# VHH binders against Flagellar brake protein YcgR (ycgR), part 164

Target 1, 263 residues: Flagellar brake protein YcgR (ycgR), of Thauera aminoaromatica (c4kar8)
Amino acid sequence: MAELSTPSPASPAPLDGGRGDELEKFTLRGARQILQLLQDLITHRGLITAHTGGGHSFMTAVLKVDEERGRVVLDPSPDPQANRRALAAPRLTCVTQLDGIRIQFPLVGLGEGQDKGRPALFAPLPAEMLRLQRREFYRLQVPLAHELSCLLKAEDLARKPVEVSARVIDIGAGGVAVVVPTGAAEFVIGGTLPACRLALPDGEPIELDLEVRNLNRQTQRNGTEQLRVGLRFAALPRAADTRIQRYIFKTERALNAKARGGL

## First folded at step 13 (VHH)

Design X60 (from S3 with L100Q; framework vhh_7pa5_2)
Fold by OpenDDE, second read of step 14:
Structure X60 (fold): chain B 263 residues (1-263), chain A 121 residues (1-121)
Amino acid sequence: as target 1 above (263 residues)
Amino acid sequence: QVQLVESGGGMVQPGGSLRLSCAASGFTFSTYAMSWVRRAPGKGPEWVSYISPLGGSTSYADSVKGRFTISRDNAKNTLYLQMNSLKPEDTALYYCARDQDYWDSGRFDIWGQGTQVTVSS
């Protein structure tokens, strides 16, 4: 009877540092804030996945925050090999969730020792902690009936300015995914599309700058090729952010109501 | 309901071994530090052993160090105490206890009913 090793829930992969600028607003660097968040992890008994690199990780917990010594005390793994890997790693990437918020923080300078005769792992307090609300990662699939569109100011292959009306297929707090006809414009990952216009159902289009983050060619069932473009909001005014959030919330609520048989 | 239920106690001769178990229910066992505490007749409670939530950290009273081993199976919500080289002075009611705090041991918020261990020739 092969014990079906229930696949350990895929430890959320650390967010790749490449999104550095976008994550800055969610990064805590204040000593007091960091201490508080670590204390919250203790209080709420949050388990942490510590990534050591090379695809290896182990479960741990913050057992204590030692403010006087400026260090965190971590629960060692019951696996000695995991601890060896942790100690050999130049950096631990710790990932956890508290109240639906993803928390990620690096630990550098991990050591082993004892406190009060108890074996533990010790690390200096993290210099930064990333706190990401789930809402930031939520992408609403835009109902076809809403006909959300984004006017993209792009360039063609000849670097001639072109305007492309793109259908928005999903929207989140951080950006949109759109579909455009193949060949409508040339998109470069990392490129900025300035002064684009996002049309929401609730009013006038929102002017915003978009950064191309992903390109994916999709073949439709009918054989037509489309380009899916993932776009990040590069500079979103607060008012625009509020409108987008409101739209997402309203739409999600409506969809959920419909799914529950209420409409 | 939060509950701890000890088992595995009994009578053994000096030098013998016992394995105690504690079944936990009603809480997320893997997120709590756990301890064994014993009470000998006519004596106050004595802390015996500590284990961290994930089991990577353990500690023992000097009186049992090298003879007792605390362990846990978080998948089974069970705490264990392997007791070897038992002595008459180990005779006590053994309690499983949930530590209130991870690191500041000595405060327990939940106790089992205990299991009797008697070491007698």
Scores: ipSAE 0.860, ipTM 0.950, lowest interface PAE 0.5, mean pLDDT 89
Fold by ESMFold2-Fast, scan of step 13:
Structure X60 (fold): chain B 263 residues (1-263), chain A 121 residues (1-121)
Amino acid sequence: as target 1 above (263 residues)
Amino acid sequence: QVQLVESGGGMVQPGGSLRLSCAASGFTFSTYAMSWVRRAPGKGPEWVSYISPLGGSTSYADSVKGRFTISRDNAKNTLYLQMNSLKPEDTALYYCARDQDYWDSGRFDIWGQGTQVTVSS
């Protein structure tokens, strides 16, 4: 239930005040922590969705932190109307993510000007920044080369038991997303798939119960339809949790090492 | 896999125009500031123009200000330089360059092979 009130880390939609008490522990207010997080956004090239109110938003980035003047330098929109809306807004709500972690912060007192002959938007440093470190919100995009699969125990259209080998496209501490061919099995949101088997590269398949959370039809470039199924881990044993987290950690480290080498 | 490929150079008479293109691949183009840098025969490299990651901010060397326009199409992973009112002094090999820093530094880590622009009567 509580999960339904918060968007995924990748969602550009702002978090509302209904979760305020639970989010307080994830809110940074130290000047040094705020400066470090803003520098992390620059270093890791995090693009920001800035919400200006009234359902309007634009893409920006923190280009520089000007500690001497206590302000951030933001990339203006190439759309002049978006910049006018931003400058007229009493507040921007900025949403981004780094390494699957959701980051959200307000900017108040936005102005425009130039530095080094370059147009820029300027705003005072935010007084607070939200950094959601909840492990259940992090999702690793599974490399195709890993050929990660999950054997699902479901029912066909005739309500007969069927086993479907599904490709795992993302994985987190709270669940997996898989793709199956359309019509391979029937899935009901809220339904439980018992004794499914998650195959990791190292060791025996993990036996676990999965709950269907969402369904999304996808059309591939070749016109083939696939069904994306979001699945939550139910009653995950400690040993299974440890193995899944180890896989996520090792894979992310390997991907970060490759990205760093390429940069 | 990270690559920048320039095109659009050629020979043109003084007062003419050229449009340079740079095709980027192997990295998330929209998260990098980009620059054009040129090298004339017998001279060192000269920074020509800058564009921010989302394209909302641009700047130019005094020698080209008012004549050149930098732009980008993040959906096509392509950087452009529109060159108008070309002068013999603009004759150079033009490089597309990926900027390591969004704002302060002109430190470049990835360069294309360049495209030759010759302005001559």
Scores: ipSAE 0.693, ipTM 0.873, lowest interface PAE 1.1, mean pLDDT 85

Design X61 (from S3 with L100I; framework vhh_7pa5_2)
Fold by ESMFold2-Fast, scan of step 13:
Parts: sequence; structure tokens; C-alpha cells
Structure X61 (fold): chain B 263 residues (1-263), chain A 121 residues (1-121)
Amino acid sequence: as target 1 above (263 residues)
Amino acid sequence: QVQLVESGGGMVQPGGSLRLSCAASGFTFSTYAMSWVRRAPGKGPEWVSYISPLGGSTSYADSVKGRFTISRDNAKNTLYLQMNSLKPEDTALYYCARDIDYWDSGRFDIWGQGTQVTVSS
């Protein structure tokens, strides 16, 4: 059984209790599959958030897989206290993301030592690894300056067709979250909104079908009431998927560059 | 567009100190191990020091152990080499190098142009 830890602020993880049974199909237990996935993390230089319990975590990386000794070599923290917590922990929960895939695995029996005069942390190979597509879970907060909107085809309170221009507040490969004024339209969880139009900065609006997945009423500090609607992309064409992913990548890169400018 | 730029070299007297910096750009610095390599007049390249991607593991050539300290600031994309108790034998052109291999060093794909360190009376 796959077990998920509470999401770390540094590494978002989907955790909502009752998902355990759904995650079993994504759990790898074959030794060869585990070795291959660990090697993929090394090849693609995936950084790992290691949770040591008690709300503590540190950043690490798999530096080497020692197949002969059945262990992984991990980068120690430059903070000695983090390393002491890790060594004292009965179990580490390791969380990483690489190329749209969320990966989580336990490490038990962590030790410290040296190889070729280099300090390292060592742990036996994990008995299982969870491999989840992050497409549905990753969300980019949309900058207000981008003025992203989605024209929704929905129904009003009298169940008459209406078109509502909604502001896009976050976007992922699997969908968007939008904000609409309270009373502008009625939404049914699981309902489909056909032929909606998503406006991105780079060209013509993308026409797509959206499935309503969640609804949250939010009151802003100025007393204005808004409805947040979570929408899943249904049958997304490849060209549209490519444009959405490029927008997410470009925007995330630009936001990271702005954050570094403050240094 | 991938680039490493060294700075901080100069002339010092024996027993002096220098701090070298290497500014990295065009790649995700925090996911690569880094090394310092030097070339002294009339000698081949000598590996000086290694640091792992997150900075938790470091190693040094026997000639510099206890005198040099390698460090990195991943938020600033910068690698450092603090050089103390400098000797005339430390006179060399010092290069910043990106290590292809996380653990077994010796294979580098990107180098800076080098910064000159001269230790003389």
C-alpha cells in the first residue's frame, strides 16, 4: 500500500486520505523497475525533498545507485542538524517530481559514511516507489498582468444558456481554476461545459470542453463574493496541450527569474 | 549560453588568503556537482576540490587539505573557493568546472576561462 506524507511547502503533494486504493496501481515493487526509476532520477538530475518526521525535511539527491551493495548514495545536507534528524528517523519519505511525474518512496535504515573520501548518506534500495503523473496536480498561479480569461458556456440559475468570461487564477496541464461573480452561472460537479474558449497571450483562443470538478465560495476582504470553479480539460488536442505547457513553462521561468532578481 | 565565469584571483604573499568565485549561468546550477581545477606553470592540470549538488559532500586534493574550503550558494548560482595559508606552489590558473558525474569525478563538460593566482614575495 502506497502511503503519502503531508504535503511539504517546498514540494507539493496530492494528499486527501481516501486516495490510497487509487494509488496502488501506480506503485512499483519490482527490483528492476525500482532500479530503473532511481537511475532515471540521477540521469535527469531530480532533486528530492526528504521528510524526516515531526514536520522536518531537507533537500537531497540520489548521487549513485550501488547495485552490488543494494543501496543508494544520497547527498547529505550542508546543515549538520538536518543530517542528525535524518539518521535518527526510523523512516524517510522522499518526494520528487520529474518531467510531469510525481515520485514518492520510503527509505529505511539510513546510515552515514564515506566513499572515496567523500561524505555521504547511504540507504538500502526502497521496497516500493510511487510513480504518479503530476499533470492533474501541478498548478501555476496566473499573474494578474497576463489577464488570462476563459469564456465559459454554462447555465444561469433558471437553467438558461449563458456565456461568462471568467478570470483564470491557476492553470495546469490537466485544467484551470477560474473565478466568476456569485450568481453569474450555476455549475454541477461532473457536468460538461462544451466549446469554451481559453485565451492565452500568444494567439487565438483555444476551444475546448471543460468538466466541472470542484466549487468553492470565497469572500474577499472588500466584502465581494466570488465563486472559484475547478475545471478539467476534456479531450485536449495535442496542439492545445503544447501551447498550455509552453505558457506554463515560460511563465514559471519568468517568475523564477524575478524572484532571483531580489537577491 | 551555458557559461562559467571565474573571478577573485590576484597576487598575494606566502601565508596570505584569496577567495575565488565562479558565476554560473544558462543551466540549473543546483543539480550539478562542481569542481575547481588548476594549472601551474610547466605542469599539467591538477584537480583541487569537489562539491556535491546540494553542498553536503566535499573533497580535496592532498596538497590543499586543511587550507582550502569549497562552498556554493545555489540561490546565487555561485561556486566559491576560500584559499588560506597560500604557498608559492599554489601559483596557477584556477578553473571552475561542471562535473558530469555526481559521484565519480574527472569528467567535465563546461569550463571557465580561468583566474590567475600568483603567490610570491
Scores: ipSAE 0.601, ipTM 0.851, lowest interface PAE 1.7, mean pLDDT 83

Design X62 (from S3 with L100H; framework vhh_7pa5_2)
Fold by ESMFold2-Fast, scan of step 13:
Parts: structure tokens; sequence; C-alpha cells
Structure X62 (fold): chain B 263 residues (1-263), chain A 121 residues (1-121)
């Protein structure tokens, strides 16, 4: 549709650096480790949300690590104002994830220019990178055979309550990602969906509040559009947390057993 | 199945315009740099234009600079080439190509079937 607004994708907010020894364990400061992690972002095509401060961010990617000049080459935003904000910022906080591993790093001294006749943003290599693999950031890809669903309580375009059964595609200790048909409901980043129902294979559905964290529109092979919605658990009951973690553990164990069996 | 399908070619008089489209499927389009490459009769392939994954960076061959504009719509998985002020020398089969590398463009791992552009009086 011509009148349908496509929401911008958003990443989780930056993690605070003030968590004492905990984040220090996951902080890389070796030049070789930093170069390898940046190269991994390129190889695995990890898109980056760059936070410029004041609630502003834009989507970018590391296009190249220029070891000769000691800098990264970043994709500029097609929005000139986003680029101006980035260049004016004293620091960018870059956030991405690869296979459930949260990666965060600062970039200082951002500049603009051209390389190979192409506009680019340039920044010196970061002095440190956070690579955080913990249970709250791990995401289990939900097997299609499990038919995991979440009944979302949302609003339609006229702001009337609607219930949407969404397929859960991944799940972690901190939230789920679901897919819904485009136009089934309106989702607003930062909005809360109260009293949603998560159906796990055992027991009654879990009632929980979900916060919308990110939205990505996708077109399927048959031309049907679907929306991927990232949802954070808010006000999660203790018993629900236990059940979710148990499901993740059991499913991961079963998937690992099948992979090792070679059957 | 990874696939690129071009359309929008045709016959046009010198000075005319055409808009080429390339529909991508089977991969995460927004995470790849894309290029247009053409092959004129009796000549080898010539790189025409490049666009970065998020569309913030573009470049053009000197022969088309100022006349052609590359763009992409990541929500629709579609790449475009707007061709203005067409010359007989622009007559070629135009290919949509997926760049393997983000920045060191020119190593293409997926190609479309091509769409024919003929500029003739």
Amino acid sequence: as target 1 above (263 residues)
Amino acid sequence: QVQLVESGGGMVQPGGSLRLSCAASGFTFSTYAMSWVRRAPGKGPEWVSYISPLGGSTSYADSVKGRFTISRDNAKNTLYLQMNSLKPEDTALYYCARDHDYWDSGRFDIWGQGTQVTVSS
C-alpha cells in the first residue's frame, strides 16, 4: 500500500558501562581481537545501530576495515540530517548482534569523505569492543515444528483493540521475536502490549506484558508482506521466567543432540 | 533460492530515458552492496554503477556519471537504475549483480539474466 508507513528498524538501547567487573570480562582491548571482531561483522553482514545521543540513531554497517589508515569505513545514512548529527556527535555508540552475541563499541573522531569515488563515513579503530554472550542475550531459533505462538493484544489502524496470533521465530530470556501479516495491527516502538499470551508446548499459556523494541518489514516469495516484531518481556512473573528458560534449555539440548547424532 | 530478475529495458531514441528494475529474492537484500554491469555487442562487461547496502554511498563509471542514477528500496527488495540522456553507446544488455564485498566491489557472486537496452535513431 501507498498509504502504509514502514516503521524504521530499531536496536536495543546501549548497555551501561558502569556494571563493574561484569562487563570488563567481555571487553576486548587487544588490537588483533578488535580487528578480528570487526572483520566478523563484515563477514556475517551485521547491521549496526549507531546512537548519536539525544535519542537519535541511524542504521549503518562496517563496509571495510582499513588497517593501513587505522580506520573503519561506514555506510552513510541516505538521510543527510542523520549524517550531520553523527558528525557533530563527540562519540557514536554502535550496537549490533551476531547469533545472539551482543556487540557494542564506541567510535570517536567520525569524519566524512570519499574513497573509490564513493561517499563514506570514517572513524579510527575503536580502542575497545564489548562482546557480551550471556543467557539474557542468547536467542533460540524456534523450530517450526513446535508451532510456538504468542497472542498479541494490540490496536488496529483505528486504535481499536485487536488480538493477533503471531508465530514466535526466536526466544531468549529477555524477549521474543514474532512474525505477523502486514496490516494485522499497528505497532509503535516503545509501546507496551499488555496481557499477551505466550503458548509453550507444556502447560497453560503464559500471560505477560511485552514492549515493542524493533520492527522489520519482509516480503515473502509469494508477494505476501509480513512484519517481524521484536518484543521485550516487561513485568515478567517469576514462574514465567522459569518456564521460558526451561523451554530454551530443553529445546537447545534436543537440537544439539540431533546435530551430533548426524541422523 | 537466490535470484535477481531485471526488467524495464527496451528501445529508445538518443536523448531518451529508461528506468531499470531488479527484483531480488532468496537473501537479505539490505545486507548486500549491489551493482549494475552492462555488456555491449562485441565488447566485454563494463561496470556501470554501485550502491552500498543501506544506500548511503553510490558511485558511477565515468561514461555514465551525471546521466544515470542508482537507487534501492530495501523494504521492497528492489534495485533501480534511472537512465537519462541515453546515447547509442549505452546500447547493451544490463545486468543486476550482487557484490560479494561491501566496499571492494567487482567480485559478483549472483547475476540476473539481463535486460536489453537499445538506443537507436
Scores: ipSAE 0.695, ipTM 0.870, lowest interface PAE 0.9, mean pLDDT 85
Fold by OpenDDE, second read of step 14:
Structure X62 (fold): chain B 263 residues (1-263), chain A 121 residues (1-121)
Amino acid sequence: as target 1 above (263 residues)
Amino acid sequence: QVQLVESGGGMVQPGGSLRLSCAASGFTFSTYAMSWVRRAPGKGPEWVSYISPLGGSTSYADSVKGRFTISRDNAKNTLYLQMNSLKPEDTALYYCARDHDYWDSGRFDIWGQGTQVTVSS
């Protein structure tokens, strides 16, 4: 009887530090805020995946926040090897979720000790904590009826500037996925498309810079090949962000209402 | 319904061993610290052992240190107490208790009905 090792839910990979500027707005650095969030983790009994590097992680919990000593008390792993790895790691990347919000924070200077005769791991309070709302990662599938489009300013194979009208298939706070005809333009991952225009139903198109993040060739049922391009908003004005968020929210609400048998 | 159900108690001779179990239900067991508490006849409750949510931290009363081992299987929602080298003074009703707090708690918010352990020649 092969014990079907229930695949341990893939510990969400730590967000790669490369998105530094975009994540800053979601990063808490205030001591009071950090303490509060750690307290919230205790109150809500949030379990934490602590990444030690090298693809290794262990489950832990914040057992106590010691404000006087400026340290957090963590539940050691029942696996001594995991604890050894943790202690040897220059940095722990802690990942958890609270109320649907992803929380990520580093711990540096991990030590082993005892408090009141109980073994524990100790670390200084984190200098920062990242709090990411799920909605930021949520991508709305754009209803076909909305005909959302993005005018892409790209280059062809000859590096000649071309404008490509692309249908937006999904949209989130961080970007859009679009479909373009194969061969319409040359896209390079990591490349920037400047001064593109995103057309929303609520008004004038939004001018924005887009960064190519993903390229996927898709064959349609009819045999036609299309290119799906994942695009990140490289520089999004606040007003534009608000419009996009409003659109997403409104559309989601409408879709949910429809799904519930409303209209 | 939140419930703790102890089992494994019985009568044993001095020097003998018992393993107590506590089945937890109605809550996310893996997110709670757990304790064993005992009550001997004519005495007040005595804390016996503590285990953290993930089981990495354990502690024992001095009276049982080196003889008792607390453990948990979070996949089975079960708390255990291995009791070795039992003494007559270990005779008590043993309770499984959910700790209210992770670290500083002498507070228990849920108790089982207990299982009787009797150590007698």
Scores: ipSAE 0.870, ipTM 0.947, lowest interface PAE 0.5, mean pLDDT 89

Design X63 (from S3 with D99E L100G; framework vhh_7pa5_2)
Fold by ESMFold2-Fast, scan of step 13:
Structure X63 (fold): chain B 263 residues (1-263), chain A 121 residues (1-121)
Amino acid sequence: as target 1 above (263 residues)
Amino acid sequence: QVQLVESGGGMVQPGGSLRLSCAASGFTFSTYAMSWVRRAPGKGPEWVSYISPLGGSTSYADSVKGRFTISRDNAKNTLYLQMNSLKPEDTALYYCAREGDYWDSGRFDIWGQGTQVTVSS
């Protein structure tokens, strides 16, 4: 039996639009909405992963929207082979993020030329854009003051059981991202960490199984290395789901109130 | 704080080469287009070269085309200008500049302090 995983907002892999009839309600088709979203990507200088098919992709950015000519201007790749593949592709699938929200859109009819004497790629404005703010994709950045932690049950380098208290940096309905000290434990993508304990401010820790989804090593300003681990909730009980949702809602409301009061 | 710091200038004979560097800090370097702009004694500023955010697009002033090469290393937050076949006319203070808006090309919002290049026999 096949199980379908929900892609994270940060995933560069495109969502299958042909199998995603449930994504229809998150699809923008209004010209005004499409132009505004593209302009938001330009204003926030969002980098885009453009998938050209056959497992190939390259990094680009929307440099401007030419409303009069009905097209976008894109930054070419410094790799000439990537540009040749893009121009040969019947369609590009563009994936990016804006403020934690996954954005995906097709570009058809890619061409090359110059804009103001600068080499550029051009494509007609997309007829549709996916702006996916699903419950599973929404991630609350956890305030440091909350000291939210998750006790991970994992193994060390010698495969000996170890318990690691990890700081939760973001949380959503589908999982958490945590930071662990370098060398504290070994993690394998796709591996399950059983009976971990998520500590929320109100009540007893939530016991749950976590699946390792991604690993990112980062060097901090003081030279210390930390591992960021993305973890998916496995078989989340209803009561636990309710508590997590209440925490997210309550924290968002408090952050929004603080932002307005700080003005 | 947003800062650009140039280095690599100096004195060189005609036909010589120099490589300028510009270290960027305080912003996400990979998301901004960058340019080199020079100012010769007694003249106004002259745009020299442009590079797009990801480095896939470059352009040059006619006066330097074929002799100068602009490049960037986004992992190191550094912009470069390789200058070959230098001429006395290339003598100038060279500035690293951040392009504020692609819509208004040539409008720079952040400048370095400049590095002096002198080409003389």
Scores: ipSAE 0.568, ipTM 0.841, lowest interface PAE 1.8, mean pLDDT 84

Design X64 (from S3 with D99E L100P; framework vhh_7pa5_2)
Fold by ESMFold2-Fast, scan of step 13:
Structure X64 (fold): chain B 263 residues (1-263), chain A 121 residues (1-121)
Amino acid sequence: as target 1 above (263 residues)
Amino acid sequence: QVQLVESGGGMVQPGGSLRLSCAASGFTFSTYAMSWVRRAPGKGPEWVSYISPLGGSTSYADSVKGRFTISRDNAKNTLYLQMNSLKPEDTALYYCAREPDYWDSGRFDIWGQGTQVTVSS
C-alpha cells in the first residue's frame, strides 16, 4: 500500500555528542539565552521527551522556571516506574521541537518534591542547550524528473583527481546526498571536495566546497552497487543559500499539492 | 472554537458515587493543566482538584482528599472526576476549568457550563 519513504531527519532520540565541533555553533551557554529558551518552551507548551538511558524515556514538560532557586519544575510521568528510572538516572537528555527547531538539553541532579502542594520533579538549570534549526536537518527528496546533479571533484581508486557527475537524491539547507556508481571515486569521511558544482534549475551551477559526512553502500536488485554520499556545505554564499531554499520551498509546495490530488 | 463540556452529574444518596467527565475541544488538551471547581448554592466558587498536563501530578482540596480522584485521558481529550463517599455538603454545580499558566496564574481562562451534583437523603 504505502511505499517506504526516507526516514524523517527529526528524531526524538538524542543527537550524537561526537558531533560537538559541528554542533557548537548551535549551543547556547549564556544564562540569559538559556532562561529565554526555557521560557519559550513554557509559553509554547512544548512537550519534551526525556531520555533516562538504557533505551528508556518518558514525556514531560517544563512547567516553571524558578530563577531564585536556579531550577526547572517538570511534570512527572503518570507512570511511577518512569519517574523512578528518571530519579535514578545520573542525567536526563531532554529533546523537544519548537516550530521545527530541534531543542536538546541535559538535566542533572533530578529530584522530586512539591510546589505549592503539587507533586513535581525538579532539576538545576541546564548549563547548555542545543538549538538546531529544522532547516539544518530537513531533507527534500529530489524528484527524479528534476535531474538535479552535482559535479564532484574527488579522487579515483588510485588517488588521482577525477570529476564525477552524481545524482542528487536529497537536499537541505546544510547539504546534499548524492549517489555514485561503486568504484567511480573514493571518499574519505571528513575529507573536503573543493570547487564542486551543484546544478539547480533556472541558473548556472553553484560552485561550492563539500565535506564528506557519511557513506552508505547500496545493492540494487539487478546486482549493481551504488554509493550514497552525504555531503555538507562547507561555506555557502548567501545567494546560493537563497537559491537552494527557494528550490526546496517551491518543490515542497508542488509535492504537497500532488499529495492532495493536484489542487 | 475552544470549549469544555461537563457530564455525569445527577442525584445520589449520601455515601454514593458519581463519575464526572469533561470533553475538551478546540485546543491541544495534553499541554494544559486542568482543574475541577464547584459552586454550591449561595456560595462562591471552590477549587476541588488539579491535574498536571501529562497527569503525573494531582492535588485536592482538604474537603475531598481521600474521596475524590482526578484523572485524564489525553488521547480522548477527556478529564474525569471520580467521586466516592459523597456527602450532602458536596452538593454543587461542578465545572471543568483550564489553567492558562501552569503554576503562576492561580486563575482559569476557560470554564465549562457545569454539571449538577445533588447529594440528599
Scores: ipSAE 0.292, ipTM 0.741, lowest interface PAE 4.0, mean pLDDT 82

Design X65 (from S3 with D101E; framework vhh_7pa5_2)
Fold by ESMFold2-Fast, scan of step 13:
Structure X65 (fold): chain B 263 residues (1-263), chain A 121 residues (1-121)
Amino acid sequence: as target 1 above (263 residues)
Amino acid sequence: QVQLVESGGGMVQPGGSLRLSCAASGFTFSTYAMSWVRRAPGKGPEWVSYISPLGGSTSYADSVKGRFTISRDNAKNTLYLQMNSLKPEDTALYYCARDLEYWDSGRFDIWGQGTQVTVSS
């Protein structure tokens, strides 16, 4: 006889505490914010992977927030062993997504019981919740007032060098999207545009190499056609990456403060 | 198109068993709580059983506790009701219903046509 072990599919790992300073800006600690985010998970029917330690996890959902008793009601696993492991764990690390945004929070003091004659798992409300936009997918919509532009070094249809000043409509850690008039230059998916210049509101333009990732033609209400070009940062020096990231965070913070009456 | 289709009803003698099925389509079945509701001739609708989205929590009306078992197969988008020790009083049209509330059940928006269960000697 031989021992047989079936590999379990890996669950997405929780984010490390060593990134605490970097993640602080994405951490919610206000009671109202935590309650609202938990209600958003219920409203959008978000499924949660709960990590119990030792490489074990199970699928659950927040079924109810009991504000009066300061606790959440969770769907137990149909697997009794998973429930036993969860109840024995000193802490659960809960991971979910809402509209592409990663949400992670701890639950401490898990118990079991019944509510309205239904078996349930209960835990006190978390003291904090991480609401992390995935860096590689997050795009800041650039305010028109910033007049953000990128000078593209491209080629026309005859392969003659041409410089095009393009308006930046969104920006992320991995690249930008720009709009150019149709016919201003020829773009090839996978092609590289060397030594382009990205102008941010503060300081000198950033020189960088861009790779064409996607092309979309758009017809405006007046019948004029524009080309929307998605561009990836082919390589970024640390200083350029830091400056772009600082612009994104500063602008997002200002937009959030403006939405709350300038606070 | 959101749809629920019940099946598995029929005629059975008292003490017999039946298994009802409900096939769901047009929505993400695994994110909704589901219920079984029945209507006997001349009576209003009676809630029978509830199951949570992931199947870890179930509840039953007092009239069916210990005799009926609700279950679901989220991979197959199918809800089940295993009915044992059937009584004449269980004679009704049985509907599966999509529950709009995760926990405070009782608000249903989508019902099937129903499947007839008749318990008689």
Scores: ipSAE 0.517, ipTM 0.815, lowest interface PAE 2.0, mean pLDDT 83

Design X66 (from S3 with D101Y; framework vhh_7pa5_2)
Fold by ESMFold2-Fast, scan of step 13:
Structure X66 (fold): chain B 263 residues (1-263), chain A 121 residues (1-121)
Amino acid sequence: as target 1 above (263 residues)
Amino acid sequence: QVQLVESGGGMVQPGGSLRLSCAASGFTFSTYAMSWVRRAPGKGPEWVSYISPLGGSTSYADSVKGRFTISRDNAKNTLYLQMNSLKPEDTALYYCARDLYYWDSGRFDIWGQGTQVTVSS
């Protein structure tokens, strides 16, 4: 498979709502951050595809952020029917991109009016905006030679603490996937594993909290069962984030160089 | 390079009509708001009309409201001004202008050469 995760950050279609939990890390909720990102859409002339539901959408743009009234001013469609559909929709899902960064946000309470004698669509400022960079969905397949491991602090079936050294099979900005022997520990989707230790080749292990995202049982060719566990980084310190990104970039470059040499 | 070229000006009698065109090149036309600005002899520039990037929002100076219609064809990179019920006071050099700001209009960074409109008997 490709080294890049799908869907592409540049995709115009809205991201799956059922994946909200894994997109939480990429969601902005600070009022200042939201205002700044909306202003960046204006400054960099980002056109927006607004989805009104039922397979309908129209092109728009943020023309102005009205901070005093807490609203955005949007370009109406030149098609009056598209505007009527938008006004009737309970929610718009707005999708755009800036410099390869996917941006998605909801607008609720769309209205129509005039400002400075100009027809416009108005909506309250979004409470959240998704900002998703290509690198944040890239998952490096960890070379077996690296023997990269994560010491998991988990519980057994009787809720007793156990430590499990798990092999890291892939790593990205948002988390890791690990493999553990079946029965080594019990994992619950949404459960937090505190104070786990991620061992990278350079330096001391990184201590971090991990949240269980998914569980997949796999039977190997020899009949041995393994559990693949997807884990999200929780409350990742900036220094740890920097070390993880550096490992990913350095390893990717080495793998790309090896592939070129093989050709 | 970035360029705006106007056409469609001429001489008409009071009550007549003209349609001005502005051909844009060298930039992504659909991401810019556009305006028409006119200049009569011996006077400063007067803003005439505005259109938003996607064409859904338009506005007009009080002096031309109800008589002029601004429109755009983003597929053809062309801006238009339909002028009806022309008056002698509409006599001016008409410029196509690229708005720097979407909504707080009035700062233009690119101008055309202008096209002359003369309304006289």
Scores: ipSAE 0.653, ipTM 0.860, lowest interface PAE 1.3, mean pLDDT 85

